# Designs tried in a protein design chat: VHH binders against Inositol-pentakisphosphate 2-kinase (IPK1). Part 24

Target 1, 281 residues: Inositol-pentakisphosphate 2-kinase (IPK1), of Saccharomyces cerevisiae (q06667)
Amino acid sequence: MQVIGRGGANILIDYGDPTWLWRCCIRWPDLLSSNNSYTIKNISYIKDYVEPLLHGLLCPMYLIDVDIEAIRPILSDFILNLDDKVVKVIKIKNLTNNTSNLILNNHFLKSYCSQNLQTVILELKPKWLYYDTDYCRNCTHNAFKGRGTKYCYNQLLMNPAHLELIFGECNIFPVKFKDAMHEYLRNDNNIFKILYDLQKKLTKNTTPISDIKSINDVNDEHLLLMTLRDVTCFIEWNSAENALHVNIIDVDLKPKEKWTHWTKTYSQLTSSQKIYHTSNK
Key: E = the ipSAE of ESMFold2; O = the ipSAE of OpenDDE; V2 = 0.75 times the mean of E and O plus 0.25 times the DockQ between their complexes.

## First folded at step 15 (VHH; framework vhh_enristomig)

Design q2 (from u3 with A33Y; at its last look DockQ between E and O 0.58; V2 from the best seeds 0.00; counts 0 for: pae E 6.8 > 2, grease 28.2 > 24.2, SAP .731 > .668)
Fold by ESMFold2, look of step 15:
Structure q2 (fold): chain B 281 residues (1-281), chain A 120 residues (1-120)
Amino acid sequence: as target 1 above (281 residues)
Amino acid sequence: EVQLLESGGGEVQPGGSLRLSCAASGFTFDDYYISWYRQAPGKQREWVSTITSGGDTNYAESVKGRFTISRDNAKNTLYLQMSSLRAEDTAVYYCARLGYTYGYEPFDPWGQGTLVTVKP
């Protein structure tokens, strides 16, 4: 049993099954019970509120109980007090690929390719595909952060030729992969269109960030909207099948306390250089 | 066992040059894409450059035009030629053979890294 990946809030554990991984929350380093409580709430949120909106795009996830004694050697490196006999773990589909390596890492886009480019994996975060401001939220935020990003997922939705900017100067991508991506974008149910429509609908049903004055103004639709603005999309192409497998892999519940970060960012962008697109909204 | 050993770091003045090396063992070097990463104090590791098994290269925007990645398959060695170094390039540099891990930071063994310090 081995930790094979770590983010800020979770670790991925390979427990010996080729099909499944364990995803374990470690966000609260003091108490296992705090992480268990969140995990229960998070999976219920995903199953009840997120999965119905994303019909078939989420990989299978299951809440399971793991005996603390089976996992204690691993968790003791991350959580100070293992104060429960059970660890709440999310069993997720194993999408790892040890034969592919990272070849491009830009903000909100990571590309992986196997030897001879038989497999291409794109991990991307479309962020704010829909925005109710007259400026592009994604591009303005990237400029404020000094990121230098030359592509925009909102513009990709408006014009599929924008894919060339997303591929950039990277000549590694096979023509068949690029063709598959263009064909995918012509489909009315591509992931970018789906996320755009969901973000638009939720934005119209919730209080604008500019009007959030306290935690009491943050409701379940705000949390869901912010989840959908922060999803990670996984696109895998294999040359033998010449087919895209598209999934969403990061849909965790946001804590309400994050509202202070959202309003701070809004204020910063209001005072910053704004980026506009000819067909925004 | 798979092993990637970094070397060649040191202190340089702004505008200076260094060449980093990464000696690989325990796997068929020719079959893998190899990358350089770096980590400044208090920051996450960031990708710098990748070279494919066939010799194609990609670079992070921040180093493009200044750094050159290369490999010598006969010596099982990866190189990073660093030129026009800036204070922001100060970091520990790592070479790695990294697969996709759900976007998480891989927990695969990193080498010790090699420190590059660009003096003010």
Scores: ipSAE 0.016, ipTM 0.427, lowest interface PAE 6.8, mean pLDDT 84
Fold by OpenDDE, look of step 15:
Structure q2 (fold): chain B 281 residues (1-281), chain A 120 residues (1-120)
Amino acid sequence: as target 1 above (281 residues)
Amino acid sequence: EVQLLESGGGEVQPGGSLRLSCAASGFTFDDYYISWYRQAPGKQREWVSTITSGGDTNYAESVKGRFTISRDNAKNTLYLQMSSLRAEDTAVYYCARLGYTYGYEPFDPWGQGTLVTVKP
């Protein structure tokens, strides 16, 4: 048993199953019970609000109970008080369970492939595909952070040829994979289009984040929108089928308390140099 | 035990060149993808380049055209030839055997790395 990944809110644990991983919330480092409560709420949220929107595309996952004694050696590094006998864990499908190596890794894009290049996986963070302004929030934020990102998922949505900027000069990707991706992006049901439309709809139907002045101003649409702006998309291609499979993860409920962070970020970006990369107003 | 030991770092002037090496042991070197990472002061570690077991290469946009990754399987050594170095290339450089399995940061130990400082 080992931790194979860590985020700000969760860790991924390899517990010895090649197909499944344990995803454990560590958002509250002081109390296990707080993390457990959130995990329960999160699963309910995903089921009630996210699943209906992204039906068929969500990564297989479900809530399980893990005995604290089975996971204590790991959790003790992340949570100070293990005050429950049970840990609420999201059992999530290992999307890279096929022998894969990381071949590309930047802030919004990772790629994995098998040794024989029979499988290629893209891990994508599309983020703010839709933004109700003349400038691109993603590009602006990237510039603000000095990330040097040369692609934009919004532009990818508008022009499939933009995929070449994502791939760069990578000579590792099979031609058939690239062709499949180009074809996929021409389809109206690609994951970028789906997310774009959902983000657009929610943006139009809710108050701007900039108008949030207290936790009481945060509504369900805000939470859902922020979830959709932070999803991770996995696109898997295999040479045998020459088909693409899409899974979406990181569809977690955001704590309402994060509104302060959202508004702060908004203020920072609105005062920064604007990057006018999109015309999706 | 898997070991990766970076070397070749130093101080160079902007526009200069430097060649880093990574000596690998404890595993079948030629079977694995190997990558270079770097971490600048106060910044997150970032991916620089990957070379496959078959010799195919990929680069971060920030280093394309300037850096060249290569490997000598007979010597179990990974190389990074850096040219046209810039101040923003200043960082500790790490090599890593790749096998990351998810969209989270791996919780694996890293080597000590080798420091590259680009300054006038």
Scores: ipSAE 0.021, ipTM 0.278, lowest interface PAE 5.8, mean pLDDT 89
ESMFold2 (binder alone), look of step 15: mean pLDDT 84; pTM 0.851

Design q3 (from u3 with T52F; at its last look DockQ between E and O 0.04; V2 from the best seeds 0.00; counts 0 for: pae O 11.3 > 2, grease 28.4 > 24.2, SAP .851 > .668, placed apart)
Fold by OpenDDE, look of step 15:
Structure q3 (fold): chain B 281 residues (1-281), chain A 120 residues (1-120)
Amino acid sequence: as target 1 above (281 residues)
Amino acid sequence: EVQLLESGGGEVQPGGSLRLSCAASGFTFDDYAISWYRQAPGKQREWVSTIFSGGDTNYAESVKGRFTISRDNAKNTLYLQMSSLRAEDTAVYYCARLGYTYGYEPFDPWGQGTLVTVKP
């Protein structure tokens, strides 16, 4: 058993199953019970609000109970008080189980492949595909953080040829994979377009985050919008099928308390150098 | 501009060891898989080893168990530790991004390489 992924809110645990991983919430480092309560709420949120929007695209996942003794050696590093006998865990499909090699790894893009290149997987973080401004929030944020990212998923929506910038100088992608990706991007139902449209719709129908002055100003649309702005997309290609399969993960409910962080970030970006990388409004 | 500069080659006796280095610049080193290739006189260039961005490694069968690929991301440097060297390991060794065994050519221009000569 080992931790194979870590974020601010969750860890991924390989518990010995090649097909499935345990996703455990560590958002509250003080109490296990707090994380358990959130996980329950999160699953409900995903079912009630996210699933209807992204139906068929969500990564297979479901809530399970894990005995604390089975996972204590792992969780003790992340949670101070293990005050429950059970850990609420999201059992989630291992989307990279058919690959063995991580060939690209940057802040918003990872690429995996099988040894024989029969399977290629892209792990993508599109982030703010839609932003109701003239400048690109993603690009601006990247510049602000000094990340040096040379691609923009928003631009990908406008020009499929932008895919080449996303791939970078990767020279191992099969031609058929690239062709499939280009074709996919021309489809109005590609995941980027779906996310863009959803983000746009919610943005238009919701008060700006900048107008949030208290936790009471945060509504369900805000939460959903922020979820959609933070999803991770997996695109898998298999040479035998020559088809693309899309799964979406990281569709978690954001705590309302994060509004302070959102507004702070907004303030920082609005005061920073703006990067006008997107033409979409 | 992307640059990959190989070094560390030389003459060594059979059974000896040698460590090659590849200094990288002009790109985010940590993000990329990096590979070693070699070209023996009169032969085609062949893949030797790859270390992926996630740290996974792969080796040609001919060098497996004898060669070890590694990277120092802080130094933007790729290494190839060669041991139990054989005459057939004699070649010019090259490093390139995102190499693999299935015939695709790297996008990076080939550097000058570093010569490894294994002889009694």
Scores: ipSAE 0.000, ipTM 0.225, lowest interface PAE 11.3, mean pLDDT 89
Fold by ESMFold2, look of step 15:
Structure q3 (fold): chain B 281 residues (1-281), chain A 120 residues (1-120)
Amino acid sequence: as target 1 above (281 residues)
Amino acid sequence: EVQLLESGGGEVQPGGSLRLSCAASGFTFDDYAISWYRQAPGKQREWVSTIFSGGDTNYAESVKGRFTISRDNAKNTLYLQMSSLRAEDTAVYYCARLGYTYGYEPFDPWGQGTLVTVKP
């Protein structure tokens, strides 16, 4: 049993099953019970609010109880007080692929390709596909951070040829993969359009970020909107099927306390040099 | 046991060149793509370049045209030829076999690395 990955608030554990992994929350380094409580709340949020919007795109996730003694050696490195006899763990599908290696790592895009060039995996974060400002939120935020990106996921909705800018000069991608991606983007049911429409609908039902003055102004639809603005999409292509398999992860419940970060970022961007381009509004 | 050992770092003047090596053991080197990464003090580790067993290569935008990755399968060794070095290239350089880990950062795949310092 070993930790094979770490995100912001979770670790990913290989417990010896080739099909499944354990995802364990470590956000609260003081108490196991705090992490257990959040995990229960989080899975309920995902099942009740996120999954209905994204069904067929979320990988299977199951809440299970694990005896603390089974994972104590691992968890003691991350949590000070193991104050519960069970650990609430999310069992997730094992999508790890040791035969696919990182070949491109550009802002909010990681690309992986198998040794035989017959599998491509894109890990991408579309961020704000819909924005209610007159400037592009993605591009303006990237410029504010000094990232110098030449592409925007919002622009894929306007012109599929924008995909070539996203891949840059990478010459490893098979032509059949690129063709499949272009065909996918021509379909109105592609994941970028789906996320755009969901973000647009939720934006109409939420208090504008400029009007959020306290934690009490943050409602469930704000949290859901911010979840959808921070998802990670995986697009896998395999030459044998010559088809795309699309999945979404990172759909966890945002803490309401993040509202101060959201309002601060909004203020910083309204005061910064803005980036404008065509919008699908 | 899988091991990847970096070497060849040192101090260099701006515009200079340096060649890094990565000695591999404990696995069938010919079957794996291997990558270079780097980390400046206080910054996040970033991907630099990947080479596949068949010789195909790819590079981060910041190093394209200046760095060349190569491999010698007979010696189980990966190389990074760095040219036109800049102060921003100062970092500890690592080689690693990093596969796809479901969107998570791989946990502790790193060796000691080799330090490259480009003098101001």
Scores: ipSAE 0.090, ipTM 0.552, lowest interface PAE 5.6, mean pLDDT 85
ESMFold2 (binder alone), look of step 15: mean pLDDT 82; pTM 0.828

Design q4 (from u3 with A33T T50V; at its last look DockQ between E and O 0.27; V2 from the best seeds 0.00; counts 0 for: pae O 12.1 > 2, grease 25 > 24.2, SAP .706 > .668)
Fold by OpenDDE, look of step 15:
Structure q4 (fold): chain B 281 residues (1-281), chain A 120 residues (1-120)
Amino acid sequence: as target 1 above (281 residues)
Amino acid sequence: EVQLLESGGGEVQPGGSLRLSCAASGFTFDDYTISWYRQAPGKQREWVSVITSGGDTNYAESVKGRFTISRDNAKNTLYLQMSSLRAEDTAVYYCARLGYTYGYEPFDPWGQGTLVTVKP
């Protein structure tokens, strides 16, 4: 058993099953019970609000109970008080199980492949595909952070040829995979378009995040929108089928208390150099 | 404990060649994809080259045709053969294991790196 990934809110645990991983919330470092409560709420949120929007695309996942004794050696590094007998864990499908190589690793773009390149997986974080301004939030944020990212998922929506900038990050992608991706992007039902439309719809139907002045101003649409702006997309291609399979993960409920962070980030970006990478409004 | 130790850096003239090494320990070397990175003074760290566990390689556009990444699994060592070196290649070079998924942060810290200075 080992931690194979750590984020601000969750850890990913390999517990010895090649098909499944444990995703454990560590958002509240003080109490296990707080994390457990949130996890329950999170699963309910995903079921009630996210699943209807992204039906058929969500990564297989479900809530399980794990005995604290089975996971204590790991959790003790992340949570101070293990005050529950069980840990609420999201059992999530290992989407990279069919691959053995991580061949690309950028902040918003990763790629995995099998040893013989018969399977290729893209891990994508599209982030703010839709932004109700004349500048690109993603590009602006990337510039602000000094990431040097040269591709934009929003631009990818506007021009499929932009895909070449993504492919340029790694030169060992199979031609058939690249062709499949080009074809996929021409489909109006591709995951980027779906997310773009959803983000746009929600943006138009709710008040700007910048107008939030207290926790009471945060509504369900805000939460859902922020979820959709932070999803991770997996696109899997295999040579045998020459087809693409899409899964979406990281569709978690954001705490309302995060509004302070959202507004702060907004202030920072509006004060920074703006990158006008997209004309979409 | 996972360790990656870079070496082989030095001062060279433009057009010269240099071979960097990265000695790995604390993990199963054969199973991992490993990359070279570099950071020039006053600039952000940038990716240079990668070699997969299967032996596939990629390069940044700025070094294609000039740099060659390779690995010796028996020695748990990663190499970067640099040729036709340019002033803009001046940087501290790092090797790093690619070992995280789902956007989670890796656990391995950056090493000290090895300095390459291309100077007339």
Scores: ipSAE 0.000, ipTM 0.218, lowest interface PAE 12.1, mean pLDDT 89
Fold by ESMFold2, look of step 15:
Structure q4 (fold): chain B 281 residues (1-281), chain A 120 residues (1-120)
Amino acid sequence: as target 1 above (281 residues)
Amino acid sequence: EVQLLESGGGEVQPGGSLRLSCAASGFTFDDYTISWYRQAPGKQREWVSVITSGGDTNYAESVKGRFTISRDNAKNTLYLQMSSLRAEDTAVYYCARLGYTYGYEPFDPWGQGTLVTVKP
């Protein structure tokens, strides 16, 4: 049993099953019980609010109990006080791929290819596909951050040819993969259109950021909207099938305390240089 | 046992050049895509460049035009030629053959690395 990946709030554990991994929350480094409490709340949120909207785009996830003694050697490196006899773990589908290596990495896209270029994986973050401002929220935010980003997922939704700009100067992608992506993007059921429609609906039903004055103004639909603005899409292509497998990951419940960050960002963008482009809103 | 051992780091002046090496053993080097990563003090590790088994390359935007990745399959060695070095290039540099892990930072796959310091 070993940790194979780490983020700020979670670790991925390979426990010897080729189909499944354990995703274990380590967000609160002081107490195991704090992480367990969040994990229960988070999986309920995902099952009750997120999964019904995404219609099978989420991989299967299950809450399970793991005996602390089985996992103690690992968790002792991350959590100071193991104050519970069980660890609440989310069992997730194993999407890892040891034969695919990172070949392109920019702020909203990581791309991986196998050594034979028979497998391509895209991990991408579309962010705000829908926005109710007259400027593009993604592009304006990127300009404010000084990122130099040359593409926009809202523009990809408008025109599949924008994919060429997203891949930039990278020559590694097979032609068959690029063709499959263009075909996928022309389909009205693609992941970008689905997320756009969901963000649009939720935007109309939630408090504008300018009107949020306290944590009590943050309702469940606002949390859901912010989740959908921060998902990661996973797209895998295999040359033998010449088909795409598309999933959404990283749909965790946002803490309400983030409202101060959201309102601060809104204020900063209101006074910054705006980026405008044609939109499908 | 798979090993990737970094060397060639050192101190350089701004605008200077340095060549890093990565000696590979314990696997069929020719068959693998291999990457360079770096980690500055107090920062997260970041991807720098990649070379595929077929020789195709790509680079992070921050190093494009200044760094060149190459491989010598006869010597089982990966290289990173760095030019026009800047203060922000100061980091420990690592080579790795890493897979996809849900976009998470792969845990503890890293060797000692080789330190590059660009003087002020």
Scores: ipSAE 0.437, ipTM 0.758, lowest interface PAE 2.3, mean pLDDT 88
ESMFold2 (binder alone), look of step 15: mean pLDDT 82; pTM 0.828

Design q5 (from u3 with T101V; at its last look DockQ between E and O 0.49; V2 from the best seeds 0.00; counts 0 for: pae E 5.6 > 2, grease 27.8 > 24.2, SAP .806 > .668)
Fold by ESMFold2, look of step 15:
Structure q5 (fold): chain B 281 residues (1-281), chain A 120 residues (1-120)
Amino acid sequence: as target 1 above (281 residues)
Amino acid sequence: EVQLLESGGGEVQPGGSLRLSCAASGFTFDDYAISWYRQAPGKQREWVSTITSGGDTNYAESVKGRFTISRDNAKNTLYLQMSSLRAEDTAVYYCARLGYVYGYEPFDPWGQGTLVTVKP
């Protein structure tokens, strides 16, 4: 049994099953029970609120109990007090691909390519595809952080040629892959349009971040909106099928306590140089 | 079992050159893309360059035009030729073969790396 991956708040565990992996929350390093409580809430949230919105783009996730004694050697490295007899984990399908190698890594875009399978995987974080400010939130945030951005995911909705800026990051992409991506973006059901429409609808139904003054101002619609602004999209193409497979991961419920980060970022961007561009609002 | 051993670091004046090497063992080197990463003091580890099994290359914007990645499959060795070095290139350099892990960072032990210091 071993940890094979670590994200922001979770570890991914290979427990010896070739088909399945365990995804275990470690966000609260002090108490196992805090992570367990969140995991129960998180899977219910995903099932009830996220899965219906994303039209089958999520892989199945299953809540399971793991005896603490089976996982203690691993979890002791991440959680100080193992104060429960069981660990709540999410069982997910094993989609690891050890034959695909990282060929591009910049902010919110990673690309992988396999010579043996002629596979391309794009790992994307579209972030704020819709924004109700007069400036572009994505581009302004990147500028504030000192990042150069040749492209903006919001602009894919306005200008299909913007996709060529993404391809220009890496000269390895096959022509058939590029063509498949162009055809995908012409479809009104592409993932960027889906996320844009969801973010737009939820923004209309929530109070602005500037109006959040305490944790009591944070409601479920804020949490859902912030989830959809932080998803990771995977677009996989292989030459044998010449088809795209699109998945979304990282749809976890945001803790309400994150509101202080949201308001801090808002304040920082309000006082920074703004980036403006035409948007399909 | 899998090992990637970095070497070739050292001190250099601005504008100078260094060649880093990465000796690979414990896997079929020819089948993998291999990458260079670097980590400056107090900063996150960042991707520098990748060379695919077929020899195609890509580079981070900050090093494009100054660094050249190459491989010698007969020697199971990866190289990074660094030229026009700047103070901001000072870092510990690592080589790695990173697989796709659900968008997670692989939780593998990194090697010791090789230190490159560019004098101000």
Scores: ipSAE 0.071, ipTM 0.522, lowest interface PAE 5.6, mean pLDDT 83
Fold by OpenDDE, look of step 15:
Structure q5 (fold): chain B 281 residues (1-281), chain A 120 residues (1-120)
Amino acid sequence: as target 1 above (281 residues)
Amino acid sequence: EVQLLESGGGEVQPGGSLRLSCAASGFTFDDYAISWYRQAPGKQREWVSTITSGGDTNYAESVKGRFTISRDNAKNTLYLQMSSLRAEDTAVYYCARLGYVYGYEPFDPWGQGTLVTVKP
């Protein structure tokens, strides 16, 4: 058993099953019970609000109970007080199980492949695909952070040829995979288009995040929108089938308390250099 | 315990060359893709290059044609041959095992890295 990934809110644990991973919430480092409570709430949120929107595309995941004694050696590094006998864990499908190599690794894109290149997986962070301003939030944020990102998922929606910027000059990808991706992007039901439309709809139906002045101003649409702006998309290609399969993860409920961070970021970006591109509003 | 130790850094003039090494231990080296990262002063850490367990290579656009990643599995060592060095290549260079899943931070701690300084 080992931790194979850590985020601000969760850790991923390989517990010895090649098909499944444990995702454990560590958002509250003081108390296990706080993390457990949130996990329950999070699963409910996903079921009630996210699943209806992204039906059929969500990564398989289940809430399970894990005995504290089975996971204590790991959790003790992340949570100070293990005050519950049970840990609420999200059992999530290992989407990279059929791959052995990470071949691309940047902030918004990772790629995995099998040794024989029969399987290729893209892990994508589309982020703010829709923005109701004339500048691109993603590109602006990237510039603000000093990231050398030269592609934009929003632009990918407008021009499938933009995929070449995503792939770069990587010569590892099979030609058939690239072709499949180009074809997929021409489909109006591709995951980028789906997310774009959902983000657009929610943006139009709720007040701007910039107008939030207190926790009481945060509504369900805000939370859902922020979830959709932070999802991770997995696209798997198999050479045998020459087909693409899409799974979405990281659809977690955001704490309302994060509104301060959202508004701060907004303020920072609005005061920074704007990066503009062709509008597809 | 997984350990990665970078070496080979130093000062070079623009246009110069340098070869970095990364000694790996604590895991089956042959089974993993290994990558080079770098962090310039005041900037975020960025990916530089990856070599798969099978020997396939990939590079950041900024270093393509100038840097060459390679590995010696018998020595459990990763290399980065840098040529045509530029001032913007100045950074601390790190190597990392790429055995991570999803978009989470690696659990394995980063090493100290090796400093490359390109200046006249």
Scores: ipSAE 0.035, ipTM 0.421, lowest interface PAE 2.7, mean pLDDT 89
ESMFold2 (binder alone), look of step 15: mean pLDDT 83; pTM 0.841

